# Ledger of designs, part 128: VH-VL binders against q9nrl2r1430to1533

Target 1, 104 residues: q9nrl2r1430to1533
Amino acid sequence: GGVHELSAFEQLVVELVRHDDSWPFLKLVSKIQVPDYYDIIKKPIALNIIREKVNKCEYKLASEFIDDIELMFSNCFEYNPRNTSEAKAGTRLQAFFHIQAQKL

## First folded at step 7 (VH-VL)

Design q79 (framework fv_nezutatug)
Fold by ESMFold2-Fast, scan of step 7:
Structure q79 (fold): chain C 104 residues (1-104), chain A 121 residues (1-121), chain B 107 residues (1-107)
Amino acid sequence: as target 1 above (104 residues)
Amino acid sequence: QVQLQESGPGLVKPSQTLSLTCTVSGGSISSGYSWHWIRQHPGKGLEWIGSIYYSGRTDYNPSLKSLVTISADTSKNQFSLKLSSVTAADTAVYYCARGYLKPRLGAFDIWGQGTTVTVSS
Amino acid sequence: DIQMTQSPSSVSASVGDRVTITCKASQSISSWVAWYQQKPGKAPEPLIYAASSLQSGVPSRFSGSGSGTDFTLTISSLQPEDFATYYCQQYDSFPLTFGQGTKLEIK
């Protein structure tokens, strides 16, 4: 990964965080409040973790960054029934991400 | 033993707002379950009204859209239903229930006893 | 909305009989169906979740099967306390929807 990729990752994650539909994705689901989440979701991830990985230059390839974002959406759709507020937010945010990811 | 108990007025006049409360004992409404309102019209089947879960997020039946509001008071361990602009068609037994829906491990495992609401002048 | 259709609407049976109630979803719901028993004047009680998983405390004579769009509740040997109305419910998609009910009556 190059400098241009790191700058693009930073801009994209900031845009995702600021999006109205980011609320299910901002931080990890609380194990105390939703312990069963971790029985179903084996690779939990959230935007705050992805942002930290970008800041620490842990993504060497754009594909690694994209895979983490897609995992986040995949977890949302696996955990939440279709047409819930979380699933709807995930669908809209994922569409926004796919448009923005064309720049990567 | 977790128990749910509905409370509210048994008679509501047309055009008023129906307000019902579900009191949860033996467990916390912040525990990672979803909390639901379901009604049953006289001699008919069951209709899901909506839900609230630990985060405070709500989901509503689109057929009721702007008419329904569900809220939670975690300090009292209660969640409540408000239906605005009621008509005779809202006459039903109203149930609150706990759902185990988000991890898909179970459905409505605990129900309140139900409270009868009649909409009449 | 996913429509849940039960068959039959009513069934008459005798103690000791095997009874089968079916439920059809208007689109695939995987295995996300639950079954409930309701007696007059009482709240529904859960019997089955995830199509085939028996709810804790429910007698083993109750069983569920199916996936996709077609689901079945079976009572292998009817007991007097089993005469009630039975409902299926999908929880694959919001809004949650119930079948119209099947009334199980004494023959």
Scores: ipSAE 0.197, ipTM 0.753, lowest interface PAE 4.5, mean pLDDT 88

Design q80 (framework fv_nezutatug)
Fold by ESMFold2-Fast, scan of step 7:
Structure q80 (fold): chain C 104 residues (1-104), chain A 121 residues (1-121), chain B 107 residues (1-107)
Amino acid sequence: as target 1 above (104 residues)
Amino acid sequence: QVQLQESGPGLVKPSQTLSLTCTVSGGSISSGYSWHWIRQHPGKGLEWIGSIYYSGRTDYNPSLKSLVTISADTSKNQFSLKLSSVTAADTAVYYCARGYIKPRFGAFDIWGQGTTVTVSS
Amino acid sequence: DIQMTQSPSSVSASVGDRVTITCKASQSISSWVAWYQQKPGKAPEPLIYAASSLQSGVPSRFSGSGSGTDFTLTISSLQPEDFATYYCQQYDSFPLTFGQGTKLEIK
């Protein structure tokens, strides 16, 4: 644990945010633009929420951090049909994440 | 009751752009649905052209590539199809339809009556 | 693209018969299948969504089943108004794709 482990989470979430395919994941889906999203997706999450949890030291284990990132991708694939621009971005970003997560 | 009605020219010349409009009544196109264009060639089955989601996201059949544009005018409660560089192969009945059933919005519960388009010189 | 293949391409039946139409997807589409009925000169009308859910207002003699790649539409007791062409459609992946259609004809 400790500061070293939390620094690794910070580094990874920053790399995800900077990735070209992060655009569907930067913030929570707009309830005004997509009101049915919250009827379907029971545990909404986005990179800004995950980053805030990292900053507040809410992740004690790498598995907890990985679970939140995977939930974000799972929500994307549940809501968006395959081969939409959101789903394609999610597939590429998830592959990038899986490579980086091996280091945790 | 929500109703969809297609409108546009019945005859288009080869190489020109086909423009069709779907007018929606009894409901808003800015509500939680997707709005689709589907065509049916004479004596053939159904072919999906593309869609626009109420958020403005568009999805197109890759076989039609850059030839298709779908747009929405929420102030008129309409969405439209533009198909450029048409050929005789684009002769079909064109339908607009509402995509329903969250979260995919790809099953259709309401269809327009269809409009026949002939591409001929 | 996901290919949807219907069988048979045509079927002849009598009023009161049980009719089964099958639809096979080229890859798994979970339950994201819809069925439509089309009469000559008319727009398609929805029958089934999510493989097995009956569309509001559709008679209970229509039912759908299946998951993954293999799907079935059943008409338990055929009525005169049921003679039409039937289409399956997947909506798991873009582009959305339809089966080639099954024509149900009077014997």
Scores: ipSAE 0.079, ipTM 0.728, lowest interface PAE 5.9, mean pLDDT 89

Design q81 (framework fv_nezutatug)
Fold by ESMFold2-Fast, scan of step 7:
Structure q81 (fold): chain C 104 residues (1-104), chain A 121 residues (1-121), chain B 107 residues (1-107)
Amino acid sequence: as target 1 above (104 residues)
Amino acid sequence: QVQLQESGPGLVKPSQTLSLTCTVSGGSISSGYSWHWIRQHPGKGLEWIGSIYYSGRTDYNPSLKSLVTISADTSKNQFSLKLSSVTAADTAVYYCARGYYKPRFGAFDIWGQGTTVTVSS
Amino acid sequence: DIQMTQSPSSVSASVGDRVTITCKASQSISSWVAWYQQKPGKAPEPLIYAASSLQSGVPSRFSGSGSGTDFTLTISSLQPEDFATYYCQQYDSFPLTFGQGTKLEIK
């Protein structure tokens, strides 16, 4: 969408990036350092890519933006066992996202 | 082939810090995976101590969290365990292991031979 | 923490026997179980991951099954080199936890 939607998406991504638990999600998992990740995760995504898509107006619907954020969390929980540092960060950040996304 | 080899003192006095090193050959500790310490008490089962990931991130068994530090030295291709304030209960064979994936992270595919640590005065 | 309970604690068997070892989790762990074989004085060696996937190089007489809380390791026709202690391990949640072990002894 519109200008208001773009502003809302940008504000939400910025809040996610600033959150203490964003560290597993800031950029794509390194293919060189973690080649096994790409054997398991077929649709990799990260906050830097989502933010670029927002800035290029590539999200036509709020649901598309939400789907990309949820895919990011889904990838985290698929790869990482529960209660790892990454999974804990993902759980807390996802809860924060769900609260903020209610405003979209 | 990737191989892991533990090294460190076989005897440690009570209240001191146990320091063990795992040397990795045939692969890089910076190139994916997780690297773990596991111990086995005499005549007992296996206990996971903790892990360090390629990023330097660590996870520790909550039962040992205040006593354990795991670190990596990528220039030497090594990762190390420090266990503080040891007691006789820390007498065990200590293994380092590579945590692999397929399809979920957390199983082990490569183990070191183990190093025996005795805590005694 | 997730408790893994193995049964039996020991089993005596003869070459050619079908041997079954069971592992129960205190809560559902989906299929996130690995099995290891340990011979005296040696490190554990991987046998199975993801409950039923055989590790490369492991003989086909070994198989794993189960999901949720109940898991089984089966040796279809016991060989002399199979006398060892077997451990299950969950990796659904940290901390990683192992069963107490099952000692497979010659009859």
Scores: ipSAE 0.352, ipTM 0.804, lowest interface PAE 2.9, mean pLDDT 88

Design q82 (framework fv_nezutatug)
Fold by ESMFold2-Fast, scan of step 7:
Structure q82 (fold): chain C 104 residues (1-104), chain A 121 residues (1-121), chain B 107 residues (1-107)
Amino acid sequence: as target 1 above (104 residues)
Amino acid sequence: QVQLQESGPGLVKPSQTLSLTCTVSGGSISSGYSWHWIRQHPGKGLEWIGSIYYSGRTDYNPSLKSLVTISADTSKNQFSLKLSSVTAADTAVYYCARGYYKPRIGAFDIWGQGTTVTVSS
Amino acid sequence: DIQMTQSPSSVSASVGDRVTITCKASQSISSWVAWYQQKPGKAPEPLIYAASSLQSGVPSRFSGSGSGTDFTLTISSLQPEDFATYYCQQYDSFPLTFGQGTKLEIK
């Protein structure tokens, strides 16, 4: 293959991954250590899964990409009580995402 | 069965740091639970101090400002509380407790027996 | 912070009575309320979680109800071992907060 330029979606995912508040979102919650997470959250997702979908060109519309990112935040707020470290990180990262998503 | 037991000094002088340890037996603190410190002041008031999760992440009661630190030692299956610059208002019975995740984190299913701490000169 | 207010602060009752304790949150907390029983000199013991789910091993005479801001704990037929202090606790938002307690005393 040739040299590949990052898509707008890949660029945004990289920015999210590098953000200080990305730590709750980098990979799926461990099913072994937190099995009840999957009793509550029926559509689990994380930044590594979203990045893989971008790389495989699975997003046909910007709205589909945005929906997956919003699902990730929605899962965080559904599972974690408000004002926990995870929920606070989610709130800050979601605000950052909304600003960056205006470029899409 | 899972059991929790608090240990630490029963008497602490004002301005010093209170250090308490919770020893967990019959289960791992690396499980998908949260581990909490709660205190009970004379007069029956219960106050949540803070928690630590299996990932090592912590949450603290803002009313205690920057005075509280909770840490875990997975090799000893223990988690600990440090409360700095104590005053007579910190006199209480201190409990450690397990918070289960289902249906939501923060409801406590197992409590230690409690340890009495008196802050006095 | 979410404030939890219990009513009454104390209640005197007789064995066989139906006892209801209420708990009010200062803002909506969905169903994220737990109830605990504490006997003198002992740690609190869980009774109810998620407003209405009975903790394993707890007698069926205990029940919980409510959602949003208003919650109740009911003991349908009071037994001698039920004389204790009862606490509600919200876990919708950190910091976790407790009600001030309701002391259930023999009449």
Scores: ipSAE 0.337, ipTM 0.801, lowest interface PAE 3.3, mean pLDDT 88

Design q83 (framework fv_nezutatug)
Fold by ESMFold2-Fast, scan of step 7:
Structure q83 (fold): chain C 104 residues (1-104), chain A 121 residues (1-121), chain B 107 residues (1-107)
Amino acid sequence: as target 1 above (104 residues)
Amino acid sequence: QVQLQESGPGLVKPSQTLSLTCTVSGGSISSGYSWHWIRQHPGKGLEWIGSIYWSGRTDYNPSLKSLVTISADTSKNQFSLKLSSVTAADTAVYYCARGHYKPRLGAFDIWGQGTTVTVSS
Amino acid sequence: DIQMTQSPSSVSASVGDRVTITCKASQSISSWVAWYQQKPGKAPEPLIYAASSLQSGVPSRFSGSGSGTDFTLTISSLQPEDFATYYCQQYDSFPLTFGQGTKLEIK
């Protein structure tokens, strides 16, 4: 990916971070508060990690960026039952992401 | 071992607020578990009321949402249920329970012994 | 809300019998079902979680199976202490919901 693609990834991550429903996704789940999260979720990821990967130019294809965002949502839905506050936030943020990702 | 113990008044008048407390021993309510209130009355079996998570996030049964508040006091290692505007239909045995987070949030691995609440004049 | 329907509502059996209780969800809940045993005057006790995982300390004669919408609890050789009411519970979606219960009685 070119520099314009990296700018698009950065813009999308910023929009996701600023969304009202981003709160479950801003940082990795705390190992102190939720030690068993990491026994269930084999590939943890969060928006701060994805943003760092964008800044380091680690995404060469839009599909790689999209896969990491989708993994983040998949982890949320695997751990949290549907209609919990976290799952509801994830559903709304994922829908927002799908609209924005049409530009990638 | 972790134990849960309900406490509160056994008799509540119609239109009052029912207040129950669950005291947790042998483990911290600030750990990654969810903490739940469930009630049981004849004819309807078990009914989930709501939960509070270590982060303070709450989830309530939509059938009770306008009437129910669950809160936690980490300094006392307790979580509590308030159910407002009670009627005779709220007469039940009330249980607190721990929701295990492996492999997914929502299954109960520890229950309190239950406390009977009668709503009557 | 996801409705959980148990069958039968009651069953009469003798010590040594194989007993099967079924639970049907109104929509797919993957494997997110727990089973509980409740004896008169006591709190429910966990038996099974994630449809088929046996809770620690529960006798091996209890087993669970199923996925999607249809789930079963089996007691392979009924013992006197097993006469109780059994409940299934889904935890795929909030609100959490229970079956109506199956009462297991002495024949």
Scores: ipSAE 0.253, ipTM 0.782, lowest interface PAE 4.2, mean pLDDT 88

Design q84 (framework fv_nezutatug)
Fold by ESMFold2-Fast, scan of step 7:
Structure q84 (fold): chain C 104 residues (1-104), chain A 121 residues (1-121), chain B 107 residues (1-107)
Amino acid sequence: as target 1 above (104 residues)
Amino acid sequence: QVQLQESGPGLVKPSQTLSLTCTVSGGSISSGYSWHWIRQHPGKGLEWIGSIYYSGRTDYNPSLKSLVTISADTSKNQFSLKLSSVTAADTAVYYCARGYYKPRLGAFDIWGQGTTVTVSS
Amino acid sequence: DIQMTQSPSSVSASVGDRVTITCKASQDISSWVAWYQQKPGKAPEPLIYAASSLQSGVPSRFSGSGSGTDFTLTISSLQPEDFATYYCQQYDSYPLTFGQGTKLEIK
């Protein structure tokens, strides 16, 4: 919580969304296209959901925001084998996130 | 019931491009499965060539990456392999397969019957 | 790339025998191993996924075990239709890789 923290979260989400490697993370995986995804991943999340939570002031602490971003990456690595296009995008975007999150 | 069937030329000349197509029936290639090409050299084991996912993203075996293109045609429910600059070493039985087995994708649950490709002048 | 090494390369056995095939990964792959059976002139057929989960329709005499780097396929009581080549495959990391195969031959 706080205006400074909320503004920082919004800026970080925008930077993640604009990153070339954000494509696996922009929105929830489609249940119609990937029916088995939701049998494997019990806490689905995506950047659009995280951004909505930021805008609704649902993050009280930076740790809560970071936990949701890390959950998003964790889901990616759980579902996708290492070195797939999705996992490689996730690895690069996660590294970018860790650098940007130093500002939080 | 999902079935996969390979089609393409049985004989290809050295330096040409090998083109194979996998036709999927009983299910959509736009579903959340990965769709793979695997080959087997005469009297040898299995070699993974590459895959395409429902999103259109592709992954290739690094040993073949510069020579391989995999594409999908959702209107025909097909995915295809192009292997450029073939040599006698590309002589093999080529299989298409559906990957994606709970709890993690990458195991193959459905295979095509295989198509034999001979590279010879 | 993750190397998958099978042992033995070939085994001769009789109907009713217990047969064990081992697969070793060059690095930790958790439980992400599948096993396939291939008969001459046919495509491989899935037997086991996630190291120990039996594929639907596969007879219960087949079982898999292991985690990390060491994996085993066991046939508890060999049947005539089981004479085939068996392959392990890791799907922890791309590129996907297979063992060299174990040929199970009639004694």
Scores: ipSAE 0.565, ipTM 0.862, lowest interface PAE 1.6, mean pLDDT 90
Fold by OpenDDE, second read of step 8:
Structure q84 (fold): chain C 104 residues (1-104), chain A 121 residues (1-121), chain B 107 residues (1-107)
Amino acid sequence: as target 1 above (104 residues)
Amino acid sequence: QVQLQESGPGLVKPSQTLSLTCTVSGGSISSGYSWHWIRQHPGKGLEWIGSIYYSGRTDYNPSLKSLVTISADTSKNQFSLKLSSVTAADTAVYYCARGYYKPRLGAFDIWGQGTTVTVSS
Amino acid sequence: DIQMTQSPSSVSASVGDRVTITCKASQDISSWVAWYQQKPGKAPEPLIYAASSLQSGVPSRFSGSGSGTDFTLTISSLQPEDFATYYCQQYDSYPLTFGQGTKLEIK
């Protein structure tokens, strides 16, 4: 039930954070480093925020959790051209996520 | 499950503006997806018209850019297409579709059933 | 714009046949190709994404291959329900573009 799903969400977030390609996603993009980021991305999100939401039991459905994770990746692909290190990392991490998400 | 449904007038006169709406159910258009309009002229292939990102950014086919406006109403969970100054060449089945990230945005995994729009005087 | 050129435009085949449809991109688009099946009066349905990944629910007789500029959709053993029009599509860059389609007909 809900407890099992919560545990599954926690575990998946841990696995995502530990992944080698998680570095673009660990925390929100710095406005100082990327001045135009928030002019383009209107719903910023990162793994630390998602983890906090999981800890606070804010996800009532698996679909809500999945949507936030996918939002995180879509932000990356919207802002970063295909050939960037960030986009490449996102591609690999998302593939990993899709595999792991099947276990939810 | 997520479903898309096109709605709007099936008949438009030349030089008028074609207006269509795509209603999304079972999911939010504010989620991390792209939302697209695609059309198919009778007996022809598929033509991408334009897209609106979950963030609200839009991208249009350059061949239609000056004539196309795509917008979203998150409160109604809808996104819309306006095509101005239509001609007979704009007669087509119009589809709305979700652009899924597999892994990047741009592959259409869910389609509406399509709505036929005829431009005729 | 990236042009997607499909071949053949039409093909006649029999149940049980192996069918191959090709799509050539005007430039290198890595693996950002999707394939769709469309039956008369219906919306296109996704078959393949990322050139070779099978969409959930699609029979295993469908497969995609290719990278760069040359891509193929293969039906290993044609079934009656497979007669339809097939489209390739690139999503490497905007504008998103489709091949002109391949109509697969009964011989």
Scores: ipSAE 0.037, ipTM 0.749, lowest interface PAE 3.9, mean pLDDT 92

Design q85 (framework fv_nezutatug)
Fold by ESMFold2-Fast, scan of step 7:
Structure q85 (fold): chain C 104 residues (1-104), chain A 121 residues (1-121), chain B 107 residues (1-107)
Amino acid sequence: as target 1 above (104 residues)
Amino acid sequence: QVQLQESGPGLVKPSQTLSLTCTVSGGSISSGYSWHWIRQHPGKGLEWIGSIYYSGRTDYNPSLKSLVTISADTSKNQFSLKLSSVTAADTAVYYCARGYYKSRLGAFDIWGQGTTVTVSS
Amino acid sequence: DIQMTQSPSSVSASVGDRVTITCKASQSISSWVAWYQQKPGKAPEPLIYAASSLQSGVPSRFSGSGSGTDFTLTISSLQPEDFATYYCQQYDSFPLTFGQGTKLEIK
């Protein structure tokens, strides 16, 4: 996309990063700390990777950006049992994202 | 081979704090596992109390309200349970257990032998 | 909280019998069920995780199946050492919850 789309993606990522519930999503899950994560999660992603893709203009469509954010939440809910601190943070941040994504 | 061993007082008086420790050998509590406390009341089933993760994050059973604290001492390779304001209803066998890495850390592959706690005056 | 209900509460069987124990969740829990065996005075021992995955070292006569709300543990040919109480446990949601147990007794 254009300059407007790039600015919109960056604004949304910044809002997500600054949200209180972003802590499980800021960086990739450590293979050393969580040995089974990469056995269960086949397409790992985090906000720092998504932000890098935005900065390098790798998203051509808003749907591609939205797909990566949704993958991040899907990974969270697949790995973490419901009602754990990570899953609760993911649920709240996903709801926030869905409201903000309507602007895209 | 990883082993878990509970230790603590067998008798606690009503209104006091129950303190139990689980010592882990053959593996580190700083690894990517979860560490849990489960209890079993006499002649009844199993009740999950709570857990602590390698990150220090804790999750507690809401039915136990604010009465439970779980903590870890990585230098001693131990994690501990404190249950405040105990009553006769807290009489149970207490187990520590490890969350299994192939089960989203929510099912258990290793259990301690259990320690019996009686709450009586 | 997710309630796990086991049936039967007790079953009497003979060595060589096929035994089936069922577990029902109050809401859908995908495949996030584990099964444990407990003998009197001992800690529970893991048998099955993820509804159907056999824990290392567990005899192949034990098997698990199911998804959603209905789960089964099967012992294909009962051995003398299998007389024990069996528990199911969900790990779809916290707090973690167990079934009330099924006591397997000699006939």
Scores: ipSAE 0.249, ipTM 0.783, lowest interface PAE 4.2, mean pLDDT 89

Design q86 (framework fv_nezutatug)
Fold by ESMFold2-Fast, scan of step 7:
Structure q86 (fold): chain C 104 residues (1-104), chain A 121 residues (1-121), chain B 107 residues (1-107)
Amino acid sequence: as target 1 above (104 residues)
Amino acid sequence: QVQLQESGPGLVKPSQTLSLTCTVSGGSISSGYSWHWIRQHPGKGLEWIGSIYYSGRTDYNPSLKSLVTISADTSKNQFSLKLSSVTAADTAVYYCARGVYKDRFGAFDIWGQGTTVTVSS
Amino acid sequence: DIQMTQSPSSVSASVGDRVTITCKASQSISSWVAWYQQKPGKAPEPLIYAASSLQSGVPSRFSGSGSGTDFTLTISSLQPEDFATYYCQQYDSFPLTFGQGTKLEIK
């Protein structure tokens, strides 16, 4: 459980933040700039929130951490049409995540 | 997998510029890591020289007093160290390493094998 | 600069012993400490990051602890392959700095 898995989560979230395709996921979507976002997306999340949850030891199981990352990608694909730069970045970052997450 | 390998001259004359290259294989230097040079004097401990972040930002050890330059060549997947006006005190094993954790700082998860540099006439 | 001081500078121990190496920072560095093992003629190999996180592939007999200024590397049951010099490193601020090293001699 706890400390060893938290360290692995920190490494993985830092790798995601550093990836070229992380830009749509670094912070929550602005309600001022994208007002329709929160009408469509009911469980918003972003890498800064996931990183904070890791640092506060809020993930008890690897599955909980993986679920939050997958929620982030699901939100991206639900809101953004497939031909957008956001959706394309999400597709590449999700593939990177799946390769890294095999070791969790 | 990701590997780092140092290359450069084993012997450098005093007052010349030492030039070393680190070749990265199995991964891109443009990935969001920091890339570092560290040296070890004979029989002594480790000294951090400097780094280049994937963004191109560089950070240098102030003890080297503006004698150090680190650069990256993304087309060759290499980063390089230039140390000017060398003296016998610069004789050391030079390592390149990948920095992870805490953004552009770093604990090092991958090290090159090291290259020995002797400064002598 | 943040100075990292290791103790002891050298230690001799028998296979099966519990070995403890300490590292003291001249100012608080939170948990931003890494530990490395170096064998003669080889590059350092990572053991621990973030004070207590074990690097992938490192045997579970290695553990790290501490926060602030005082940090510890522990080997719970010393093996013959653990003969090496051990270094701590802070990565809280630039310049990055290492301890002077602790040489472990297998008795």
Scores: ipSAE 0.000, ipTM 0.567, lowest interface PAE 16.5, mean pLDDT 86

Design q87 (framework fv_nezutatug)
Fold by ESMFold2-Fast, scan of step 7:
Structure q87 (fold): chain C 104 residues (1-104), chain A 122 residues (1-122), chain B 107 residues (1-107)
Amino acid sequence: as target 1 above (104 residues)
Amino acid sequence: QVQLQESGPGLVKPSQTLSLTCTVSGGSISSGYSWHWIRQHPGKGLEWIGSIYYSGRTDYNPSLKSLVTISADTSKNQFSLKLSSVTAADTAVYYCARGYIRPSRYDAFDIWGQGTTVTVSS
Amino acid sequence: DIQMTQSPSSVSASVGDRVTITCKASQSISSWVAWYQQKPGKAPEPLIYAASSLQSGVPSRFSGSGSGTDFTLTISSLQPEDFATYYCQQYDSFPLTFGQGTKLEIK
């Protein structure tokens, strides 16, 4: 825990943000651009929210951090059909996350 | 580490409702996973019963028709199975499990409970 | 419903053997198959997901392959703790369905 664990979460979030496939996940989905999103997705989340939670020390366990990242991917796959650019980006970024999360 | 534990009666009479609860520890049922019930008849393979998502969406095996209901209690970090009008054919070991979601909303299971034995007899 | 058929239903093998179990789906399921190991009196344990991805903590002697309708689980060098029943599961569509199981027995 403590400083080392917080540093690991921060570094992993930065690696996700910098990844080419992070574009669907950087900010919450716009209700104006995607009006039915919030009818389907009950727990919206994005990398900017997760990063803020890391910075405020809101994750007590690595499992809580991992659960929020998995929620983000779960929302993507629930809303977006398999052959969309969003779902393809999500699949690649999730695979990258699973490799990086082994360090936690 | 996330763990799942089933609880409920070991013996149920024919025509009654079977009620089982899965208690989740080390993680939240409100996370982005799906939560499932699977059963295994004596000496047989595995049968998927149904699932519930964090959103409250449920999916059920059509072979169980209107007999099955799955619900979640986020305040207790539990999800539950009710199977109505049970018969001897419902005698099985019942497992709860956590599913990893994929693009089509269907799941493989990464964590299983230990299982609870249910016998249906008079 | 998508039917999953495993072969063989049982196999006898010796420690150190290479063991192969196959699973056939009644329609294409892309890569959405998982494999589980079940020992007597125990819950199933995950081995493989997405046809070829090894679950964390599972020994590297286990591997999965295949896509579409034909899938294979391989144990490269059988160990004493590997004698168990193995199940495949499709998660392409509801209802989720399992193969009938393959019992791996000591020769």
Scores: ipSAE 0.005, ipTM 0.574, lowest interface PAE 12.6, mean pLDDT 85

